VHH binders against Protein FAM237B (FAM237B). Designs and how they scored, part 1

Scores and structures below are computed, not measured.

Target 1, 88 residues: Protein FAM237B (FAM237B), of Homo sapiens (Human) (a0a1b0gvd1)
Amino acid sequence: DFEFQKGVLASISPGITKDIDLQCWKACSLTLIDLKELKIEHNVDAFWNFMLFLQKSQRPGHYNVFLNIAQDFWDMYVDCLLSRSHGM
Unless a header shows other numbers, all headers, positions and changes below count from the first letter of the chain; Kabat numbers aren't used for antibody chains.
ipSAE, averaged over its two directions, is called F for ESMFold2-Fast, E for ESMFold2 and O for OpenDDE. V2 adds 0.75 times the mean of E and O to 0.25 times the DockQ between the complexes of E and O.
[cut] marks letters that were taken out.
The coordinates of atoms that the task and the answers printed are left out; those that the model quotes come from them. Centres of patches stay.

## First folded at step 4 (VHH)

Design c13
Fold by OpenDDE, look of step 7:
Structure c13 (fold): chain B 88 residues (1-88), chain A 122 residues (1-122)
Amino acid sequence: as target 1 above (88 residues)
Amino acid sequence: QWQLVESGGGLVQAGGSLRLSCTASGFTFSSYRMGWYRQTAGNEREWVAFIYSGGSTTYADSVKGRFTISRDNAKNTVYLQMNSLKPEDTAVYYCAAKTYSLWGTPSSYDYWGQGTPVTVSS
């Protein structure tokens, strides 16, 4: 559910209202599971469920982790879009 | 008014280590992807390592396991720790900053340093 996933990022990424490039979205989600060494299932749904968990968590530090991952996702996603636009 | 200033380059023997630094000024450092590129005379500039604004890192295959990129947002500085250096790592190393925007059309802008030379002798 990409609309749900967009909702997770909407609070920190105003540009997320744009139509999603599914290929870039999925690729970046999976890449971040590896780069951040997240202890979750290696699939897109698991990633965004985890992001939602962090966002809603009341535990100290979880929101900061959420923000860091979200920032990386944003950068990588836009980078992916740009590279695709250049034929890369 | 932006500026990227690299430092730490020099001559080192194969197998040795070197730590490059890049200090940024004139922009919101924490919002930028920071990275290192390298270039040899007559060749195209190649990327070496990136660290995104949230801290995730990525490396070129040629330097994985040997180089480590890190950032200190409080100091507006990005680092490249280079271990197990090889003669083929000889190049001018450039610091780069990139910011991303998705307002309407995706866009980015790059800032570059002037470079710092690294020479690895065999």
Scores: ipSAE 0.718, ipTM 0.866, lowest interface PAE 0.6, mean pLDDT 91
Fold by ESMFold2, look of step 7:
Structure c13 (fold): chain B 88 residues (1-88), chain A 122 residues (1-122)
Amino acid sequence: as target 1 above (88 residues)
Amino acid sequence: QWQLVESGGGLVQAGGSLRLSCTASGFTFSSYRMGWYRQTAGNEREWVAFIYSGGSTTYADSVKGRFTISRDNAKNTVYLQMNSLKPEDTAVYYCAAKTYSLWGTPSSYDYWGQGTPVTVSS
């Protein structure tokens, strides 16, 4: 499950670290379901299956949506990491 | 060179509204998370709102439901619509731009504006 999830981002960021903070990863995945009002089940696997669907879709514009959500996820994830490292 | 210029601050009665703007130049605006912070004399800057490069928004609890952040990438501008203003919203408001590059080694870039004063009177 987790290797699958990392694999989705690996297609656009080969330099992603293998030391992932699972708490931040889960929190940001679930938060984006809410913030983007995605019509999917509220769980981490559902989010990444949806991301893979957008990434592989042949429908115009889906890849752009994938990239936008991926960048937002990464920004939120790094914010989460920094908050934990500073005690905030 | 990069620049962030805030505008739209001023004096307003409690319960009123104000719209702040921040226009960017000298960097790729669409790649940055944009945000608003505020600061009163003698205090640390307080986060108010962010809008991520993909359009997601987040707000401080004290402003949820009253403030709305938005962006227009074609005009390199981020906005803060401030409704139902309270005297405690009085501060200098700062625009900020941040990104954590997803490609290659992640890094952080911070740009700040000079601030625009907002005064909310009873």
Scores: ipSAE 0.057, ipTM 0.441, lowest interface PAE 5.5, mean pLDDT 81

## First folded at step 7 (VHH)

Design f3
Fold by OpenDDE, look of step 8:
Structure f3 (fold): chain B 88 residues (1-88), chain A 121 residues (1-121)
Amino acid sequence: as target 1 above (88 residues)
Amino acid sequence: QWQLVESGGGLVQAGGSLRLSCTASGFTFSSYRMGWYRQTAGNEREWVAFIYSGGSTTYADSVKGRFTISRDNAKNTVYLQMNSLKPEDTAVYYCAAKTYTLGSVTSYDYWGQGTPVTVSS
């Protein structure tokens, strides 16, 4: 559910309320699973369920991991948007 | 007044190693993607490696497995460890910051003046 995924990230990025490029969103989600070697299923839903888990976790360090992944996601997402807008 | 200053370039033999550094000033270093590009005379600048604000890294295929990008936010510095250097790695290496803010889709690239790397055969 895309709206659910946006909700997870909205807590740290109010800009998520704007229109989202679904292709970039999916691609970045999957790429981060590999880049960060996340031990989850390789699909978009699993990624954002994992993000939600980290965000809501009371374990020390989990929220920082959430923030780091969220920062990477947004950086990559913006890069994707920019590259597509230039026909790259 | 944003500034990037590269260092560490030089002459090395093929198979050798170099470590480039880029120190940033004038902006919130930890908030931005940092990267390295390289350029030879008469050619377009090509990307080499990126390190995102959360620490994830990505590399051009030509340097993957040989180069490592890292960052030290406390020092406002990004590094490029270059191992197993080849003559084709010869270029001026530039540090770049993509200065977009979380939640924004607008960006602007800031560049250093470059540091030359020469790999002899």
Scores: ipSAE 0.724, ipTM 0.863, lowest interface PAE 0.6, mean pLDDT 91
Fold by ESMFold2, look of step 7:
Structure f3 (fold): chain B 88 residues (1-88), chain A 121 residues (1-121)
Amino acid sequence: as target 1 above (88 residues)
Amino acid sequence: QWQLVESGGGLVQAGGSLRLSCTASGFTFSSYRMGWYRQTAGNEREWVAFIYSGGSTTYADSVKGRFTISRDNAKNTVYLQMNSLKPEDTAVYYCAAKTYTLGSVTSYDYWGQGTPVTVSS
């Protein structure tokens, strides 16, 4: 569910819930599973369930891991948006 | 004052290797996405590789498996290891630094002056 996925990031960046590109969102989610070698199923819902787990975890350091992955996701997502306007 | 200083370019035979480096100053290096672009005379700059602030990497199809981008945040330096070089890799290579605020698309673009690479057959 896309509303669930947006909700994971909205708590740290409320403006993120506006005008997203779903194609870039899905592509970047799947790409990060591979690049970070995450031990989860290769699908978008699995990625965001993992992100929610990190965000809500009480174990030391999990929130920092969440923030690092969220920043990489956002950077890749913005690159995807810009490349679609340029044809990259 | 921000600065990006590239080094490591030069002349190399096809099949050879070079390591480019780019040292940053005047900004918080660890929070920036770093990248390499290349350009031949009369053409637009072509993306080569990015390394994101969290360490993830991505590559243009033409260099996958041959080039490796890496960063050392303690030295404020990004590297491009270029293996199995081809004459088609001949270009001026530029490093770049960009940042995006989480939740926004605004960016900062910093560019180095470029380091030339010539691959001879």
Scores: ipSAE 0.329, ipTM 0.636, lowest interface PAE 2.6, mean pLDDT 84

## First folded at step 10 (VHH)

Design q3 (from f3 with A96T)
Fold by ESMFold2, look of step 12:
Structure q3 (fold): chain B 88 residues (1-88), chain A 121 residues (1-121)
Amino acid sequence: as target 1 above (88 residues)
Amino acid sequence: QWQLVESGGGLVQAGGSLRLSCTASGFTFSSYRMGWYRQTAGNEREWVAFIYSGGSTTYADSVKGRFTISRDNAKNTVYLQMNSLKPEDTAVYYCTAKTYTLGSVTSYDYWGQGTPVTVSS
């Protein structure tokens, strides 16, 4: 559920839900499963369920891990956007 | 104020190795994607490698398998290990620190002064 996925980042950036490039969003989600060697199913919904778990966890350190992955995701996503928009 | 101080460039024979370093100050290094670009005379800077704040790495196709980017957040330093160097790798190498505000395309960009690398046949 893409609306759920966008909602996970909404607490940090409430305006994020507008005009998302779905191709870049999905590609970066899957790429981070691989790069972070996450032990979850290899699909986009699994990635964002994991991100929500980290975000809402009360266990020390989980929120820091969430923020690290979220920032990597966003930087990678914007790189993807610029590549597609600029013909790169 | 902020600084990016590069070192490790020089002259090397083809097939050789160099290790570039870039030490940062004046900003929260651990929060930034660090990277390297390179530029040959008369051309635009081209991307070489990034290491994201969370540790993920990406490489340009032309350097995959030969170059390795790494970071040491305790030393505020990013490295580029360049192996199996070719004459085509000759360029000025620039360190950069960049991040996007989460949920935005607003960026914070810092650039080093460049360190020259020359690879002889």
Scores: ipSAE 0.297, ipTM 0.621, lowest interface PAE 2.4, mean pLDDT 85
Fold by OpenDDE, look of step 12:
Structure q3 (fold): chain B 88 residues (1-88), chain A 121 residues (1-121)
Amino acid sequence: as target 1 above (88 residues)
Amino acid sequence: QWQLVESGGGLVQAGGSLRLSCTASGFTFSSYRMGWYRQTAGNEREWVAFIYSGGSTTYADSVKGRFTISRDNAKNTVYLQMNSLKPEDTAVYYCTAKTYTLGSVTSYDYWGQGTPVTVSS
Protein backbone atom coordinates (compact mmCIF):
# COMPACT_ATOMS: atom_id res chain seq x y z
CA ASP B 1 0.00 0.00 0.00
CA PHE B 2 1.94 2.95 -1.34
CA GLU B 3 -0.51 5.51 -0.01
CA PHE B 4 -0.03 4.06 3.44
CA GLN B 5 3.74 4.44 3.13
CA LYS B 6 3.41 8.06 2.05
CA GLY B 7 1.11 8.65 4.98
CA VAL B 8 3.71 7.48 7.47
CA LEU B 9 6.28 9.98 6.22
CA ALA B 10 3.70 12.72 5.61
CA SER B 11 3.35 13.22 9.36
CA ILE B 12 6.75 14.93 9.35
CA SER B 13 6.93 15.90 5.67
CA PRO B 14 3.62 17.12 4.29
CA GLY B 15 5.18 17.67 0.87
CA ILE B 16 5.47 13.90 0.35
CA THR B 17 1.88 13.90 -0.93
CA LYS B 18 3.29 14.89 -4.31
CA ASP B 19 4.14 12.31 -6.92
CA ILE B 20 7.14 10.20 -6.04
CA ASP B 21 9.55 7.99 -7.96
CA LEU B 22 8.61 4.43 -7.05
CA GLN B 23 11.95 2.98 -8.07
CA CYS B 24 13.92 5.30 -5.81
CA TRP B 25 11.35 4.92 -3.04
CA LYS B 26 11.56 1.13 -3.03
CA ALA B 27 15.32 1.02 -3.43
CA CYS B 28 15.95 3.37 -0.53
CA SER B 29 13.49 1.52 1.71
CA LEU B 30 15.24 -1.79 1.12
CA THR B 31 18.71 -0.28 1.40
CA LEU B 32 17.94 1.19 4.80
CA ILE B 33 16.82 -2.20 6.12
CA ASP B 34 20.38 -3.37 5.51
CA LEU B 35 22.23 -0.19 6.48
CA LYS B 36 20.36 0.13 9.76
CA GLU B 37 20.45 -3.63 10.34
CA LEU B 38 16.73 -3.66 11.00
CA LYS B 39 15.39 -6.98 12.31
CA ILE B 40 12.46 -7.11 9.91
CA GLU B 41 11.51 -8.86 6.69
CA HIS B 42 13.43 -7.54 3.73
CA ASN B 43 10.59 -5.89 1.86
CA VAL B 44 9.21 -2.38 1.45
CA ASP B 45 5.98 -3.04 3.34
CA ALA B 46 7.84 -4.40 6.34
CA PHE B 47 10.06 -1.32 6.40
CA TRP B 48 7.17 1.10 6.49
CA ASN B 49 5.21 -0.98 8.97
CA PHE B 50 8.27 -0.81 11.18
CA MET B 51 8.48 2.95 10.64
CA LEU B 52 4.85 3.30 11.68
CA PHE B 53 5.49 1.17 14.73
CA LEU B 54 8.35 3.44 15.81
CA GLN B 55 6.35 6.57 15.08
CA LYS B 56 3.41 5.48 17.24
CA SER B 57 5.41 3.76 19.96
CA GLN B 58 5.25 5.12 23.49
CA ARG B 59 8.63 3.64 24.35
CA PRO B 60 11.38 6.17 25.07
CA GLY B 61 13.72 6.69 22.15
CA HIS B 62 11.54 5.06 19.49
CA TYR B 63 10.34 8.35 18.03
CA ASN B 64 13.91 9.61 17.78
CA VAL B 65 14.85 6.42 15.95
CA PHE B 66 11.92 7.04 13.62
CA LEU B 67 13.11 10.58 12.90
CA ASN B 68 16.66 9.42 12.35
CA ILE B 69 15.67 6.75 9.83
CA ALA B 70 13.19 9.10 8.16
CA GLN B 71 15.89 11.72 7.66
CA ASP B 72 18.28 9.20 6.13
CA PHE B 73 15.50 7.89 3.93
CA TRP B 74 14.63 11.30 2.57
CA ASP B 75 18.26 12.27 2.01
CA MET B 76 18.90 9.04 0.12
CA TYR B 77 15.66 9.36 -1.81
CA VAL B 78 16.49 12.89 -2.98
CA ASP B 79 20.01 11.79 -3.94
CA CYS B 80 18.46 9.00 -5.98
CA LEU B 81 16.12 11.41 -7.75
CA LEU B 82 18.87 13.87 -8.57
CA SER B 83 21.24 11.19 -9.84
CA ARG B 84 18.56 9.82 -12.14
CA SER B 85 17.70 13.29 -13.40
CA HIS B 86 21.10 13.63 -15.07
CA GLY B 87 21.33 10.05 -16.34
CA MET B 88 23.16 8.35 -13.48
CA GLN A 1 30.90 32.11 6.63
CA TRP A 2 30.88 28.42 5.81
CA GLN A 3 34.05 26.47 5.13
CA LEU A 4 35.24 22.91 4.54
CA VAL A 5 38.92 22.27 5.11
CA GLU A 6 40.41 18.97 3.96
CA SER A 7 43.64 17.36 5.10
CA GLY A 8 45.47 14.04 5.03
CA GLY A 9 46.29 13.72 1.36
CA GLY A 10 49.72 12.81 0.07
CA LEU A 11 51.88 10.17 -1.60
CA VAL A 12 51.51 6.52 -0.63
CA GLN A 13 52.57 3.18 -2.10
CA ALA A 14 50.07 0.70 -3.47
CA GLY A 15 48.59 -1.36 -0.67
CA GLY A 16 49.13 1.47 1.79
CA SER A 17 46.65 3.53 3.78
CA LEU A 18 45.66 7.16 4.19
CA ARG A 19 43.13 8.91 6.36
CA LEU A 20 41.50 12.05 5.05
CA SER A 21 39.85 14.58 7.34
CA CYS A 22 37.43 17.36 6.58
CA THR A 23 36.53 19.96 9.19
CA ALA A 24 33.46 22.11 8.72
CA SER A 25 32.65 25.55 10.07
CA GLY A 26 29.87 28.08 9.63
CA PHE A 27 26.90 25.68 9.53
CA THR A 28 25.05 23.07 11.59
CA PHE A 29 27.28 20.08 10.86
CA SER A 30 25.06 17.39 12.35
CA SER A 31 22.20 18.10 9.96
CA TYR A 32 24.26 17.64 6.81
CA ARG A 33 25.13 14.67 4.70
CA MET A 34 28.89 14.58 4.49
CA GLY A 35 30.86 12.89 1.78
CA TRP A 36 33.76 12.62 -0.56
CA TYR A 37 34.17 12.93 -4.29
CA ARG A 38 37.33 12.46 -6.31
CA GLN A 39 38.51 13.79 -9.64
CA THR A 40 41.44 13.26 -11.97
CA ALA A 41 42.59 15.72 -14.60
CA GLY A 42 40.41 15.56 -17.69
CA ASN A 43 37.77 13.36 -16.06
CA GLU A 44 34.45 13.99 -14.39
CA ARG A 45 34.15 14.10 -10.64
CA GLU A 46 32.91 10.82 -9.18
CA TRP A 47 31.37 10.16 -5.81
CA VAL A 48 33.28 7.99 -3.35
CA ALA A 49 31.37 7.79 -0.07
CA PHE A 50 28.54 9.46 1.82
CA ILE A 51 27.54 9.50 5.45
CA TYR A 52 24.05 10.81 5.99
CA SER A 53 22.91 12.94 8.89
CA GLY A 54 21.34 9.89 10.52
CA GLY A 55 24.59 7.97 10.24
CA SER A 56 23.91 5.66 7.31
CA THR A 57 26.86 5.18 4.97
CA THR A 58 27.15 4.34 1.31
CA TYR A 59 30.12 3.68 -0.96
CA ALA A 60 30.95 3.54 -4.63
CA ASP A 61 31.49 -0.03 -5.80
CA SER A 62 35.11 0.73 -6.60
CA VAL A 63 35.95 1.46 -2.96
CA LYS A 64 33.65 -0.90 -1.05
CA GLY A 65 35.51 -2.97 1.50
CA ARG A 66 38.56 -0.69 1.33
CA PHE A 67 37.29 2.75 2.35
CA THR A 68 35.37 3.71 5.48
CA ILE A 69 33.60 7.00 6.04
CA SER A 70 32.81 8.25 9.52
CA ARG A 71 31.89 11.47 11.27
CA ASP A 72 32.45 13.17 14.60
CA ASN A 73 29.73 15.74 15.08
CA ALA A 74 31.37 17.12 18.20
CA LYS A 75 34.43 18.00 16.13
CA ASN A 76 32.50 18.97 12.99
CA THR A 77 34.73 16.52 11.14
CA VAL A 78 34.18 13.78 8.58
CA TYR A 79 36.84 11.16 7.88
CA LEU A 80 37.71 8.85 5.01
CA GLN A 81 39.86 5.90 6.00
CA MET A 82 41.41 4.56 2.81
CA ASN A 83 43.00 1.11 3.01
CA SER A 84 44.49 -1.17 0.37
CA LEU A 85 45.05 1.80 -1.89
CA LYS A 86 45.51 1.27 -5.62
CA PRO A 87 47.07 3.45 -8.33
CA GLU A 88 43.58 3.99 -9.74
CA ASP A 89 42.65 5.71 -6.46
CA THR A 90 44.98 8.57 -7.42
CA ALA A 91 42.93 11.76 -7.58
CA VAL A 92 42.08 15.01 -5.89
CA TYR A 93 39.60 14.22 -3.14
CA TYR A 94 36.90 16.77 -2.36
CA CYS A 95 34.87 17.02 0.80
CA THR A 96 31.21 17.89 0.39
CA ALA A 97 28.36 18.83 2.69
CA LYS A 98 24.73 18.64 1.63
CA THR A 99 21.58 19.60 3.47
CA TYR A 100 18.05 18.51 2.64
CA THR A 101 14.61 19.77 3.54
CA LEU A 102 12.21 17.04 4.55
CA GLY A 103 9.39 16.80 2.05
CA SER A 104 11.32 18.77 -0.56
CA VAL A 105 13.73 17.81 -3.31
CA THR A 106 15.70 21.00 -2.79
CA SER A 107 19.20 20.81 -1.38
CA TYR A 108 22.25 22.94 -0.73
CA ASP A 109 25.89 21.91 -1.25
CA TYR A 110 29.19 23.02 0.20
CA TRP A 111 32.56 21.97 -1.18
CA GLY A 112 36.13 21.90 0.05
CA GLN A 113 39.19 22.96 -1.90
CA GLY A 114 40.36 19.37 -2.41
CA THR A 115 43.30 17.33 -1.15
CA PRO A 116 45.51 15.35 -3.56
CA VAL A 117 46.09 11.63 -3.12
CA THR A 118 48.77 9.87 -5.17
CA VAL A 119 49.17 6.11 -5.06
CA SER A 120 52.35 4.82 -6.67
CA SER A 121 52.85 1.34 -8.09
Scores: ipSAE 0.578, ipTM 0.809, lowest interface PAE 0.8, mean pLDDT 91

Design q4 (from f3 with T101V)
Fold by ESMFold2, look of step 13:
Structure q4 (fold): chain B 88 residues (1-88), chain A 121 residues (1-121)
Amino acid sequence: as target 1 above (88 residues)
Amino acid sequence: QWQLVESGGGLVQAGGSLRLSCTASGFTFSSYRMGWYRQTAGNEREWVAFIYSGGSTTYADSVKGRFTISRDNAKNTVYLQMNSLKPEDTAVYYCAAKTYVLGSVTSYDYWGQGTPVTVSS
């Protein structure tokens, strides 16, 4: 669910823009599953459930891992947005 | 004041290898996506490889399987290992750092001055 997925990031960056590109969002989520070799189902909801798990984990290092993946996701996502603007 | 300093460029015969380095200062290196770009005379800079702050990597199709990007956050350094070099890899190679504020398109961008690579046939 996209609203759930946005909610995970909104908790650390309130006011995320409402014009999110769903194609880039999905592509970057799936790409990170592959690049990080995550042991989860290969779908977008699974990725964001994993992100929520890291965010809410009581283990001290998990929140830092969450922030690192979130930053990677966002940087990839904006890179995707820029590439699509040239294709229009 | 921030700084990115590339090194390791030079002249090499086709089929050879080079390793480029880029050392950073004046910003929190570990928080940035690092990248290598290249530029030939009269052309715009083109993307070569990125390594994200969490270690994920992506490559341009023209270099996949031949180039490897890596980073050492303790040394504030990003590397580009270039193997099986071809004459078309001849360019000035630039190091870049970029990150976006989470949830926005506001960015922090830094560029090096470039290191020239010439691959002879």
Scores: ipSAE 0.443, ipTM 0.735, lowest interface PAE 1.4, mean pLDDT 86
Fold by OpenDDE, look of step 13:
Structure q4 (fold): chain B 88 residues (1-88), chain A 121 residues (1-121)
Amino acid sequence: as target 1 above (88 residues)
Amino acid sequence: QWQLVESGGGLVQAGGSLRLSCTASGFTFSSYRMGWYRQTAGNEREWVAFIYSGGSTTYADSVKGRFTISRDNAKNTVYLQMNSLKPEDTAVYYCAAKTYVLGSVTSYDYWGQGTPVTVSS
């Protein structure tokens, strides 16, 4: 559910309501699973379910982890878009 | 105004180690992706390592397992620990900062003046 995934980031990135490049979105989601060594299934849905879990968690530190991963995701996503626009 | 100042470069024998530092001033350091590039005369600048604003790291294949990038936001400093250095690592190393505008597909780049690294055989 792509709309669900956009909703997770909407609170920290209002620009996410614009059209999304699915290739970059999926690639960055999967890359972060590896870079952050997340103990989840290696698929896009699992990543965003995990992000939602962290966002809604009442445990101390979980929201900070959410923000941290979300920030990395946006940075990587924009990098991906910029690289593609340059034909790279 | 913004500024990036590299340090730690020099001459080292193959197999040796160096630690580069880059100190930033004039901007919100924690909001930037920090990274290292390197360039040799007559060649294009190539990326070496990035550390994103959230702390994730990525490396060029040529340096994976040998180089480690890290950041200290309290000191506005990014580091590049270079181990098992090779002659082909010889280059001028540049610190770079990139900020991303949230909700927009825009970014801004800032560069240091570079620090030379020479690895002898």
Scores: ipSAE 0.549, ipTM 0.798, lowest interface PAE 0.8, mean pLDDT 91

